# Ledger of designs, part 2: VHH binders against TBC1 domain family member whacked (wkd)

Target 1, 363 residues: TBC1 domain family member whacked (wkd), of Drosophila melanogaster (Fruit fly) (q9vgl8)
Amino acid sequence: MATAPRSLDTISLCSTVSSCPDRNGFYGGFQRTDKPKEPLSKAQIIAREKKWLYMIDNWSIYMSKNYKKIRDRCRKGIPKSVRPKAWFYLSGAYLLKKKNPNVYNELLEKPGNPTTIEEIKKDKHRQFPFHEMFLDEQKVGQIELFNVLKAYSIYNPKVGFCQAQAPIAAFLLMHLPAEDAFWVFVSVCDVYLQDYFIPGLEVIQNDAGILEGLLKKTCPPVYRHLQKHKVEPLLYMTDWFLCAMTRTLPWETLLRVWDCFLAEGIRVIFKVALVIIGASLSRHKVRKTCTGLCETLAVLRSPEEHIVEEEFIINNMMRLNLRVEDFQIEHTRQKARRAKQKAQQEAESSGSGNGHRRNMPTL

## First folded at step 4 (VHH; framework vhh_7nfr_2)

Design s18 (from n7 with S102E)
Fold by ESMFold2-Fast, scan of step 4:
Structure s18 (fold): chain B 363 residues (1-363), chain A 122 residues (1-122)
Amino acid sequence: as target 1 above (363 residues)
Amino acid sequence: QVQLQESGGGLVQPGGSLRLSCAASGFTFSEYWMSWVRQAPGEGREWVSSISGSGGSTYYADSVKGRFTIARDNVKNTLYLLMDSLKSDDTAVYYCAKDTYEEYFLGDFDYWGQGTQVTVSS
């Protein structure tokens, strides 16, 4: 009862809770209940749809000469009716699919690495267990999720499978047919989250340092609190970055963040993280309650509803005084720090003795 | 039900090595991220390293990268920390900690061991 449920127990619980999915296909809501918001007028929605369809029809021109217009329209939110096609184009998946006809089906015919396949089988049943697509192993969504993750593990064997990939693949399958979802997923893993999922997870460790440096600039009192209590960024940001917020944000906020993420890349995930951290710990009263590591992590894990609300996240992300140069400065600092650590590791691994530090021969 | 018990601490000279162990019981060990967290006298807790349920993914604090190795034996339900090139600053009580979630590392620990003392003499 007190233990975390297994996939079978989770599916069983779903069957006894509710038989009626919400408007987004969830039987108990998505992570947090979306607060009803006054919708855009029908005329505004139609106008935005027409602008997006025109942009997609002229995609090469917009990408090469007017990318700012794409970015600005993503920040306003992509209309629900055109979002799947927009994401397919924004990610470059349309080009990947055209260059690789039938490759997805060819990958599915291959057996794959047996160990990797077993890992995928275990993890797929734990993703969005209360969504109508993923309720049981016979549902199309569960089959499609397995197929996308299997195909990717064969497509990029250096990565194989990482648990954090499953919620991303599942999220994409809620918006796109399996083959299209696969090519968007390839772009997300290989371009947007480049090298994140390679065994050893070195890139996320460097990005943790970048986040810490950006937090020092944007929220100095919060930065000092985290330093005082030795709250390492990896303890709170790993889930946010590896899953591209898919396990963190309410549905409508997640859609808006991904609209921006596909246009502007990983910098969007950094900005969302900074907003969550800053808003959660900005008040002195809250920080005073967080006497150590565990209390601080509890606050960051469960941010207040208003902090993860759609307009709050988007507006505060845009209000951050961060330029491209700020990210570049932190990236350069972390590379220098990593190079220094490698040099020290190599020096210390030289063995015992003075001078060149050669050991006596071992047995 | 969950129990975590550390062992292997002790006194060691700077540059020396130690191997810490943590015996786990009361949960499906192979399904959870496990971590080492340390606390020096008068200091707050400092995260050291984490390992995924399968052992396929590991994370390390910058202060221990290249010197410490985290490992696990899912048959024996035991977590290990292999500490090499020990420094005076590594002196602390080392705690074994279980992450709250099965799927990936959140850094939210629901159970802790009693701790094992590591002292690096100078």
Scores: ipSAE 0.005, ipTM 0.314, lowest interface PAE 13.1, mean pLDDT 81

Design s19 (from n7 with Y101D)
Fold by ESMFold2-Fast, scan of step 4:
Structure s19 (fold): chain B 363 residues (1-363), chain A 122 residues (1-122)
Amino acid sequence: as target 1 above (363 residues)
Amino acid sequence: QVQLQESGGGLVQPGGSLRLSCAASGFTFSEYWMSWVRQAPGEGREWVSSISGSGGSTYYADSVKGRFTIARDNVKNTLYLLMDSLKSDDTAVYYCAKDTDSEYFLGDFDYWGQGTQVTVSS
């Protein structure tokens, strides 16, 4: 799709590049912030900072007895000054680092899988090309990104490397020193996005079905529109989920979403997706212009600027009438549906699944 | 100049098999996600399957999963769709499509082939 100001075009090759970075280190691209937003009063900022520091100092108590307070404060937005430390604690990375002293440095000394290393080298130069940390191949950010991805590929060889991991690692490195970023990254990949990056991408395919079921509940007219035009969720949600919105949302919105994501998990990504889909296609006038697959995808990939504004996303995410049980119901339905599909495929293969229907290696 | 040319379509009976090919030129084929998209008579376009540049990742529409296999030959710059257990509902013109992004499947197609007709009828 064509890039529009503040569009969801994840990486814009046509962006104007400024000689000076914005307040977040961007020289260009859709995540550059050119105008100040409403400022919170200094007193409000200090009050929120003090509450977060107190909570972190008493983290075990809040985690075990008052997690609702952690969740509520994440939804309000974590103050910029304490966000790195808060993310380090929210993810559990502080415990991972404490239990594994020197492991990151030990992993960096290992050679790794040669094929995986070459894949990482080819991919790393694509992440946040307009950000000061990654603007040039000589920048320390590029070296740190390679190191984090290499270390993880050795730490979890079952996953190795998946290209979708690179923007997540780069994003974390923009907030945290390399070793701390590594342990947050480990938690994100192994816990929050468990099994997402395994070859075959089965988990994201299951989650596409869950998203569709949740959409049927939350916005039936939009669900019917997508079904009518055969708009499969994988066509619009794959990048959103695999990269945890890092390539999708404007910068300030992305930070607010990640504040919530680290507290509440993958359910936040589902809720953000539902808000984007619902807000983009809820109006009959808009659906009338979406006469097929391509027109509908165009709308979903370039939603109006106001839909991806931080307060709009967060407020509408919180207004969704979805409970933990709703996700459990959809997960159970998708598990049953896939079991039934597998049984039917085996029956159609004369009771054997060993036919030529399976993916063949590239020649 | 990017060019995509499909072949391998034809008439087949229900339960039969076909192999579609798409010859690609004018870009670094091995770097881009490639997809198959079909259009049934009187209907809009429906995405069928996609494959990463290396061939390491594949996606399938629910309607074809377990029956169709997408594959590629990066030496020959050719994309394949192996269709098994064909049903009347699979009758459509099948298009080869190039994704706009080299690293990730966006489902945003910048180039299309002319299409090849697949008819499943007894």
Scores: ipSAE 0.104, ipTM 0.650, lowest interface PAE 6.9, mean pLDDT 85

Design s20 (from n7 with Y101E)
Fold by ESMFold2-Fast, scan of step 4:
Structure s20 (fold): chain B 363 residues (1-363), chain A 122 residues (1-122)
Amino acid sequence: as target 1 above (363 residues)
Amino acid sequence: QVQLQESGGGLVQPGGSLRLSCAASGFTFSEYWMSWVRQAPGEGREWVSSISGSGGSTYYADSVKGRFTIARDNVKNTLYLLMDSLKSDDTAVYYCAKDTESEYFLGDFDYWGQGTQVTVSS
């Protein structure tokens, strides 16, 4: 049984209220305390569950001829009971697993790169330490997290391991059994966040420029504020993008964003970022208190609770006046800008006699 | 105990060059991203540049691209900022900062140096 949290068998029951995990399996809450919301009626939940199960049973038809319906249902939120199976299908992991029926177990039997394995061991103990699945080294979750990250490092040696991958793997393990979580993780890293984790982090640098261009279009006063105070996107967006919001958003918001992310891709992460930036700095009185880099970063790294609430994020993402073509325009502009910057750097470095100590000519 | 100590600041004419140094101790220097952050008189802090633990990746603020070069010497545990074509707008106190993460740049700094003054005027 895969549930979110994973299953009742993986959730320990506490003897006292003060030592018990919350409804989502967390001791002390996740990132921020989730605000109570009016629940959907039982009839509405059942209706949405039936629609999702029917859609999954006819998945190839919906993917090829009615993808709009998949997208629309993801934006409404996937029912908790169906979410793990829906994510498994949305990501294409079901096809990856079918094509590779014993590959996960074969990868686990391999020793892997010793340096990479030690990096994973150092990092795994830091992921969601207050979730009951990961609270103790003897808990199954800690072993499964190590296994997923080890298997992936062998599966894709060009990436190996990047610390940002660990919260993504841990998050998926809260919803899926280890092998299924592994194949969703493969899809996320290799497709959704393609090339994000290769050494040099070149893709995130390009995406920083795209984010700035989109912000200039969607909220010019905020764009001007960030430019005035030299607030470079890499200082606030890097964790949001590399971890796909898993270290940033409250639990219910994170689930809703991932429902959309698996249907629509990285554009969802851009839209969430734009909502957080815009909402945090749109009011003149807030910008007036942000007199520089540190004050502005403090606001962006700790958004007000209402800004990260699920309905606020989802509704404002849908209200953003951004089309696919807007992303294409910014991508083209960034390619041109980076090509020009590279040409300038090459021209400057072509001075004769500086090759001997190029990086430190005065040392 | 983590310590970061900057040096190399001073008075320089517009168009001139300076080399800033930051001596680091109390941690495994080669494993951490390092950054330069500046603060002009009466203004907030501005991030300038960052370099990965290996030195293989570098990032620069748009205001300094093509003029400044960040570098490190992992044998000497020293971070450098090579500043060319200096402008009056580059006048600031320059701080050395250690990132909280070791593998990739998050832009979160857990330790800062005392700062070194750079003044660009004739």
Scores: ipSAE 0.027, ipTM 0.601, lowest interface PAE 5.8, mean pLDDT 83

Design s25 (from n7 with D99E T100P)
Fold by ESMFold2-Fast, scan of step 4:
Structure s25 (fold): chain B 363 residues (1-363), chain A 122 residues (1-122)
Amino acid sequence: as target 1 above (363 residues)
Amino acid sequence: QVQLQESGGGLVQPGGSLRLSCAASGFTFSEYWMSWVRQAPGEGREWVSSISGSGGSTYYADSVKGRFTIARDNVKNTLYLLMDSLKSDDTAVYYCAKEPYSEYFLGDFDYWGQGTQVTVSS
């Protein structure tokens, strides 16, 4: 089977490692950026920075009366200099921190669940292995990552720790001081990815069905290909959704997607997924080479560079003819499927079986 | 280095049950997601189920949900697939598969066992 650049071993085998980091702190890996400078003039960048700082200074007014302006500016890309502060405000973390001034430090002083703590210790070394903050176990980033994940596991014991949370926490620590990163992380886990990390991972299973239904609507030939080869959405979309693309996208694209994600929520992750799937498999020539499960997954795990380029993703995400109502329709369909599954399981466990197809003597 | 050895397959009647085992060696078993993948005669590979390193999270293909249970014993370094209410469509070679260097379910299988044959027939 073809290896994907999402595992530490695979990244090490495929990536060139430099002796010095790029401007974003990467010594190597698929997220190292050696791309040409962006086309915006210094004057245009300064103008956008001023607009963002003004919006942040008047945040409550924009949130209540002009959210469309926030959304539109996120879609254009947040200037790098103001992005951390913008993300802190967009996520609502500024309010969480203000209401809980000593809570992060109090959580760090607690011992936590021993089993959960050991799982965090094992997982932290796997995050962004080529980034300067996480390259060495002695680096402050590794300590801060452990602290954020430990604090969250105590803050929300219903979740505790899920391995998919680690790349999100690490990603946020690359942009924000530890306590600020913690509160953004709380918002991401508890609001944006609500219930995703509860043991059993039921929400992502439902969202896999939603993605499948949206794909059937947006690109029927690709949908048919995936059905023909029994390519279950969980095999390619689980990492994309649980990690909010942090282990999937090139760095500049990931930043642009998160600008949109923090403004518009999980629908952004669905749209990005649909663009990757559609663009990767829309051409009949490509589908002909994908003769089964393994070949199809290889294409989805390693999309062509141009497909994950920032302007391609953002522009095609915005061009998708999907309304909020399309997501609501698919959510309703999955809720109906869940109700049918629950009714079937209850009938089987109680021995009642009345009215269910599988319990009918002529089926 | 890494080795995965399946057992427990065989011939069974429709509606019957089987327990598949996969003995793992050459890596820290408890830290990795493990999966079952099957291949029916004349068909491509089909993912069946996956389980997290701790056993706390499980995923199932729609075709087996409610009938199959994936489990693991981290002391014995053994993965299990408990198959109930078997159907003719479940006839396949069942492969034990390991996720790579990640503790996440990526659907990226870096090592495979040799497979064990399950035949559901009267």
Scores: ipSAE 0.021, ipTM 0.565, lowest interface PAE 8.7, mean pLDDT 84

Design s26 (from n7 with Y101W)
Fold by ESMFold2-Fast, scan of step 4:
Structure s26 (fold): chain B 363 residues (1-363), chain A 122 residues (1-122)
Amino acid sequence: as target 1 above (363 residues)
Amino acid sequence: QVQLQESGGGLVQPGGSLRLSCAASGFTFSEYWMSWVRQAPGEGREWVSSISGSGGSTYYADSVKGRFTIARDNVKNTLYLLMDSLKSDDTAVYYCAKDTWSEYFLGDFDYWGQGTQVTVSS
């Protein structure tokens, strides 16, 4: 029997499917939108498009001497028409592609690891099931998704394939031709989410501690609530971080977050997580209904619509009183805590005999 | 129909050890993350540990790191929790829980066992 859908898919995806796609190609699901976007006049959109095209034409100068302008323009939102080119440049994929002509096609000709290929085949059909590119196995998007994931597994055999990579690759294929999407994907996996997908998933465990420390600084009442009910960050953050919000946010919000993510890196994912957590649990009335672990997780997995709206997320992310130094402090603190826990574990193992279990990786 | 049945609980003195087992049926056990979740008397549920379908990845709550080891036998469809250096605050009903389908840990428990009582007391 087929594997059941993930909880996020069962909670967030609507069972209702339309006969026609929305403006973004969605026939259904939580990322479908029927409301037209009217935030800017046509003249303002054209002006922003011209500024982005000029910036891309002078990319090396902006990257070296005026990165603040790139960052600020990403925070305002990249115009839809320019977004694919902007993402290609922001990620550095344009350099990766230039340095590696024909490498993508060469990787596709290789057979790959048979076990990894079967893992990819099992999972690819589950990405954006309501999107026109991925509705069924006959769609070109399904073929391109397989190709990108196969190519990457050969390009970086240390990672191979992790299921969380599939929604990222599919998301990029909605914006970019397959080869360009592949090089953006390489950058995202190898640079932005560095070591996240290595078997064992150790980096996310460290980042859980960082998120907890940042939450203590930004929203102490919510931090205390999570501590009281022993709600560990790994219970709600894993899908958010490993998939870079691609399975979490409404479409328009996801695009705005990725505009920022490609400019500022993983710190954006932390800030978005902090906004979702803080906004969802800041009200005393809500915390009173969250009498334990399961009730708290239900709230975090189904945040109120206004919390995941694009302007709410972006504005509150920017209003967080967090500097680069705050992330560095939490990283240092987490390393010290992990070292102390390891030392304590070694002392306890010496006293109780538990140390022999470290030499027995198979149980 | 998914079924999870815990065993191995009991009364143990502080500093003692216990091995919990969970027999699983009704699903492809090797494809799912499995977890242990506990509930102390009068308290809410607390996540303890999780293990990937292959057994290649393990996660632990800070309160149990270095004292507990989660393991699985995919041939026998059995989940284990090896508990060492037990403390009085480890006293709880321990539940076996199945995560919703994913290669990575979601922490979304769609099925639970009936629980097994662990009491750490003199």
Scores: ipSAE 0.412, ipTM 0.790, lowest interface PAE 3.7, mean pLDDT 86

Design s27 (from n7 with D99G)
Fold by ESMFold2-Fast, scan of step 4:
Structure s27 (fold): chain B 363 residues (1-363), chain A 122 residues (1-122)
Amino acid sequence: as target 1 above (363 residues)
Amino acid sequence: QVQLQESGGGLVQPGGSLRLSCAASGFTFSEYWMSWVRQAPGEGREWVSSISGSGGSTYYADSVKGRFTIARDNVKNTLYLLMDSLKSDDTAVYYCAKGTYSEYFLGDFDYWGQGTQVTVSS
C-alpha cells in the first residue's frame, strides 16, 4: 500500500474513479477498498456494541477505575455504529462541548484573520478528493471542513492554520456532525498533538529524535542503515505524525489506529511508525537495494501492502516491548540534546560577531 | 517543463558566508515544498533544509541548524539558502530539489537542479 503517489504517472494510475462509492464513501484513491472485510457474526457485533454503550453510560467510572478495559476494547476495534460516539468520549470532546455551549456557532459568526482564511480556502479542496463528502466545492463536506478549520483558527490564534490540520478535520467530519467533529479536532490539536502545529514546528523536530532513539532499541540493524545513509527522520515521519496517519494508512487500518490513538495518545503514532520502519527495512535483502537517501525514502514512503494491513499493524504495535518510561527517557534525552545543540550554535554565532550581544570592555 | 537552476556557489574561507539561489520555472512554485540537498566528495546525498510552499514552515538538518537559513520568494519563483559560519564539512555540491506533492512531503524529490559547488577551505 502506497502512502501517496510519487509521480504524475503514478497519480493517474491511483486516481482511477469508480461510478459508485465503496462501503466507506470512496470513489477512488488509495483508501478505496473493494475487498470484503471478514465479517463478525451479528450476535458478536451486537454484543460489542452493547458493551461500548454501557461503558459510555458509565464513562467516568471506567476512566477512573478501569481504564485498562477501555484500552483493551479500543485495541480490539470499536464497532462501526458506536465509533463516532466512542471517539467523542475518548477524546474528552463531550466535556469540551458541554463546557462551551454555542461557542462553535459564535466562532463561525466571526470573520477571522483574512490571511488565514485564504490559506484554508486554498487547501480545503485537496482533502480526500475521491471521497463522496469532498469530491467538489458543492459538497456539504467542503463547507463543513472550511467551517471547522476557520472556527479552530479563531479558537486558537497561536496556531491559526497549519495545512497538516486539514486532513485530520476532514477525517473527523466523515464520522461526526460538524460541531462534534470540531470539539474532537480541538482535543486532537491541543492535547494529543500538543504544540505540533505552532509555527516553526519545534515539537516534531524533537519527536524525530525520540523516534530515532526508540528505533535504536527496537531494530538496531535498521537504525544503523538509516544512520549510514544519513536518512533524517523528518523526511519520512513528518506527514505520518502531523496528520496522525490520515494520509498514510488504508482506511480500515486508519480506523483501528485511531481507536487506539484516542485511548493511548501519541505513543500509538510512534509505535505504528516503528512497525512501518522496522517491517519495511528489517530484511537484509531490502537494505541492500537501499544504497542511499532516495532509495531508502522510496521504501519508507511506499510500504508493502501487508505491512499496513490492520491486523499486522495492531498486532505488531502491541508486540513492541516499549513502556511509557521508554518514551519519557527518550523525550528527556532528545530535549537535552536539542537544548545543547542550540546553545552551541548560539555560542558559535556570537563568535562570528553578532553586534550588540558582545559585552563592552572597560565600562 | 520543470527547470531548477542554482547559482551563488564558490570558494569561501571557514567562518565565511554564501547565499545560494535557485530559479524555478514550469510549475506553480508557491504550492510545493522546496529543499536543499548536498553531496560531499565521496559521500551520498545529505538533506540540508526544506521550506513549505507558503514559507510558513522550515526544517533543517541538525548539522546546519542555526547557521543556515532557507527562504523563498514566491513572486520571483526563487529559493534561497543563506549559509553563515561555514565549516570545511559544508564543502559539497548543493542541489535545489522540488517536492513531488504539495505541502506535505519533505522526502520526495521529483526534480533536481544541476547543482552548485561550495568549497570551504583556507
Scores: ipSAE 0.396, ipTM 0.772, lowest interface PAE 3.8, mean pLDDT 85

Design s28 (from n7 with E103D)
Fold by ESMFold2-Fast, scan of step 4:
Structure s28 (fold): chain B 363 residues (1-363), chain A 122 residues (1-122)
Amino acid sequence: as target 1 above (363 residues)
Amino acid sequence: QVQLQESGGGLVQPGGSLRLSCAASGFTFSEYWMSWVRQAPGEGREWVSSISGSGGSTYYADSVKGRFTIARDNVKNTLYLLMDSLKSDDTAVYYCAKDTYSDYFLGDFDYWGQGTQVTVSS
């Protein structure tokens, strides 16, 4: 295929790098945007900016009494000039920073866990390699990325560091000063993606089952195709969920999805995933070419450009007709299924005398 | 020059155990997720299990949870699959596979071994 790679740490042979950055600071890669300016007039942009600034000035009232207005404005897309401040407020980071004066600097002064620090050092250079902030090891963005990840690993030692966190932190640093980016990052990791990064990665395994159940409801032919070829959700959705789409979507689409994600949470990531899966595999002609696991995964990893376009994603996400209760039902079903599966595995294991299944020959 | 070579397959009775090994070379083994994928006679490939570069995270297909254990030795550049309570349905060629990316499990396999045959029958 002639499709551009969707991974930030993969460089294709003959990748094109421009001498001039695009309007978002990208010299190359799949997130470089050569699209024309937004279709909104300057007057419309200014009007939306004023509405956002007023909403931020009255944030507690909107959060408590008119959250629907916040949600609806996020779905329309946040104006570029206001987006960093809006994300800072949407995430609750403004409260975290206010309640924890100087904590970020205090965390940076601590040495941290030596093993974790070495893991962070290995991964920082692989984020957004074509962006002006991260183009090489000497750029200030690389230093800020190390600092945010180090501070978080000390702030939440139960998590420490997970490699999937690096693209999220880098993405936030492209929008916010380091300390503000840190507090948004804390909120994303501890609230939005709660427990995702704990060693063992148990939450994503549960969420894989939820995604599968939702797909069965929203696109049964695609669900049947994945079941027939034994395509486990973990094989295609792990990157999408752990990185909150930061390694997956074109830049303008990613911004629109994050506008919604910070307002509505993880349900947005599920809806985006369902749109990508459904649109990529809905056509019978495409499913016929996907004769097995590897062919199906190739299609899901390289969706057609029109499928990941911002208006397509946002409009189709809204058209899914999934309510909060639909997610709750699937969450309950998956908990019950996993509990039953664990009970059956334990029953089978007990037949051996004393279990001893975990005492396999050593390496 | 990435090479993956499986070993440890063979004939085993139902309820028996086997330990598969995969010797890896030509890349920084400790940085990549590694996986086992199997192909039963007349069927397509089925993902079995994956392990993070550090060994701290493991994933299993529902069909093998509680029976198989994936492990690695980063000093010896070797991946293992410890198979317990083997069933006739576990009969397949087992392939060692390297994930494309070093950061986390993407499920995109860029290199595969030649495979090792596991036959479970009486």
Scores: ipSAE 0.428, ipTM 0.786, lowest interface PAE 3.2, mean pLDDT 86

Design s29 (from n7 with S102G)
Fold by ESMFold2-Fast, scan of step 4:
Parts: sequence; C-alpha cells; structure tokens
Structure s29 (fold): chain B 363 residues (1-363), chain A 122 residues (1-122)
Amino acid sequence: as target 1 above (363 residues)
Amino acid sequence: QVQLQESGGGLVQPGGSLRLSCAASGFTFSEYWMSWVRQAPGEGREWVSSISGSGGSTYYADSVKGRFTIARDNVKNTLYLLMDSLKSDDTAVYYCAKDTYGEYFLGDFDYWGQGTQVTVSS
C-alpha cells in the first residue's frame, strides 16, 4: 500500500495562528488535549519541587547540555516554594552575586546622583501600596525598594532611574532578599530589557513595529481593525513592555509569565501581548463597539478577567505558532524601515539648498 | 481645573508649515506626557505625537515622522507641534491631550483641549 504523500499545501500562510478562537475559546488550531481545572495534588507538587532542586544543584550541566528541560519545566510553572531560588539561577544573578561580593553594600554607601535620588524618593510610594511589605514608609519593603533602585542607578549611570523600573524591583523584592533581588534586577534591566530604559526610549519604538508585524501574522482581523482606527502599538504596549507585565497581569498569571520570561526572554512579553490583543478584539461584536481610537484603547487597557487568567494566557501563548525566526524577520524589517526613514530625513536636509542650472545672460 | 487651549491652526497650502500651541493650566505640566491627536473630516481620532514631561523622549506616528516636531516649554506651560511639508491628508482638527500617567507614555488621555482646525488646500 502507498504511504500518504506529505502535503506541500499552498495554504501555508494559515499555518501560524487561526484568527478565530476554537470552540473552547483558545486561539490557534485544533485543541490537542482537554485538561480539568483541578489543582496539582500534593504528591505532584513534591515531585516537581524535587526535580527543580536537583536541576538547580546541577545547574551548569542543565544550562549547557539540557536547556530544553529547563524551558519545559518553566512552561509547566515553577513550584511556589522553589520559585525564588529558580529565578535567581534562571536570571544568572547567582553568578553576578558570586563575581561581585560586597558590591551591593558598596553601592548603598555611595551618595548617588542627587537628582536621580530625588526621583526615586518621589516614585517608590506608588508601587504595591496595599501589599504588606509596602503598606507604609516604616515597612522594610519601602526601604529595600529605595536601596535596590538607588544601587542600580549608581551601578548603571547610563540609565540612572526610569519610573517603569520601580514595579519590577518591588515585584522581585516580594520574592527575594534585597541583595539577591538587586542582582536579578540588574540582569532583568541590563539583559532581558536591554536598552529599554535609556533616555529617549528608542527600543520600545522599534519593538512597537515588531509587535504590529507579528499581530498582522497571528490575528489579521484584529490587525485590520487597529489599522482602520489608526491605533498604534505605542498607545497600549508601553506599560506592558517597560514593566514586564508587573502592572498588568493578576498575581498567579504574572508568576507563570515570569517563569517563562526568565527562561525565554522578551519573546514571552510579545506573546502575552499578542494573546491579550487578539483575545480582547477577536469577536466581531466587540470590534463593532470599538468605533474609534478611544473605545479600542479602553478595551485593551481593561481586558476581560478571563483573558488574563493563568490557564488562558499560558495555553494561548503556547499555541502561538511563532518561531525565533519570525521575531528575527520582524526585527530585520524594522531595522530596514528605520534606515529608510533616516535616509529620507538626510535627503530632505541636503535638499534644503536650492540648486539650479547656471543662469546665463540672454543674447 | 485642568485646562488645555490650542491655537495656531488655519488654512495653508500643500508643502507649507504651521506651528500649533497648547496652553496648559491646572496641573504640574512638567510631570506629564503630552500628546497631539487629530481628527480628519468623517474619520475617527488619530494619534500624532507625544512628548515626555522633561521633553527628553518623543514619539511620532509613522504618517508624520520627519515632517512634524513636538516640543514643549515647561516654564510657559506650553506644548507645540511644528508641522512642515504639509499635505492635504493632514487636514484635521488637532487636539492637545494630557496623558493620565506621568512616568511613561501610557496613551490614556484624561483631559483634552477644544481643538484647532488645520486645513491644507490650495
């Protein structure tokens, strides 16, 4: 009997993500597995904890030879008891701390830039005000938050302080002792969110174009709606990206997203953004009520609760048929677009001199 | 209490230039991102440009990059939009808008001016 021929389908454009949610509300293709909402058993939790502790004890081997297992375990969710230690290792903060003994304390002893210190003092009270650690100025969390932000502003003076950094530092301090939180924070700002906080905010402008291109690929009807009403990504994405979702997602969802973020980087933030945008505007009934810019932004800033729930975000993020190459393609396109805009600006500047053919006296 | 008042609109020929101003009062102007948003006849609102409280960061819509410049004077509490190489499709009512958030550009506008009409026609 003949083996079924492999498809060379001309509909490969539809191989990424479906523009319509499936019957269970998920984006992407056919559901492979239905799973109950039941939480993990105590035995399952203990088994996952033991696997994580073993992996951490053998971290260099897993990082060099079996990174896929680290990634897959992050995607399943890190057990709450192990999460702080796992994040410390995933971020590379354990190496930064080991290479820089006493540096955190040395930075705290320095006076810092007076203007930057005043900016930090004004902002620190706006982060997680109702959390136990940050409830008032006498709480240890408020002092630790100031210390981490001050230390970082001295450690990286090119950045100094950006107000979007405060919710990230506060979030890390809810999981880690101050010095450990500081080194994870250094890694997040300098590696994961590289150049995001440099004055001018040029990187986020480039990433807005990347997000737009990815949205065109993953959810064309929503992309068309945003183009029709001229809703540019900078109008809704800035908070999501600069704060790494720390001001956006419910606590349990945020923890799961950060488990993935520390393993896979900024691509996770793009995927979460695509899920929120797609899910919020996928239904024609919703788009019909979004008659313009303001109505559309209102929907994107306040997504329905079910859209930002743990299982919905993680499952739909995993269902996005985006490869590393898809991000590289969009990055290349944005680089070319920016180069073209710069060339156009330079051409206009050089054209300001009125050149004309020689004027000669008429006979 | 918060007031935003635009001025500087008018009729201009294609290729011409205009400078829009927005006088702000009732809040600490230097601490908030400010934006220009326009609405063409029969169309919805379109975001044009935004500027940080200090003036150190600026954002532009792709349709206006290289032609428009957003600026601010924090001593005079005034926002500006310098429009160069104007095209017929720039015809719109231009609104000054205050962002709800001061720390970074959120794109959430809590106060708007009355608008100033810009007409690009021969």
Scores: ipSAE 0.428, ipTM 0.799, lowest interface PAE 3.7, mean pLDDT 83

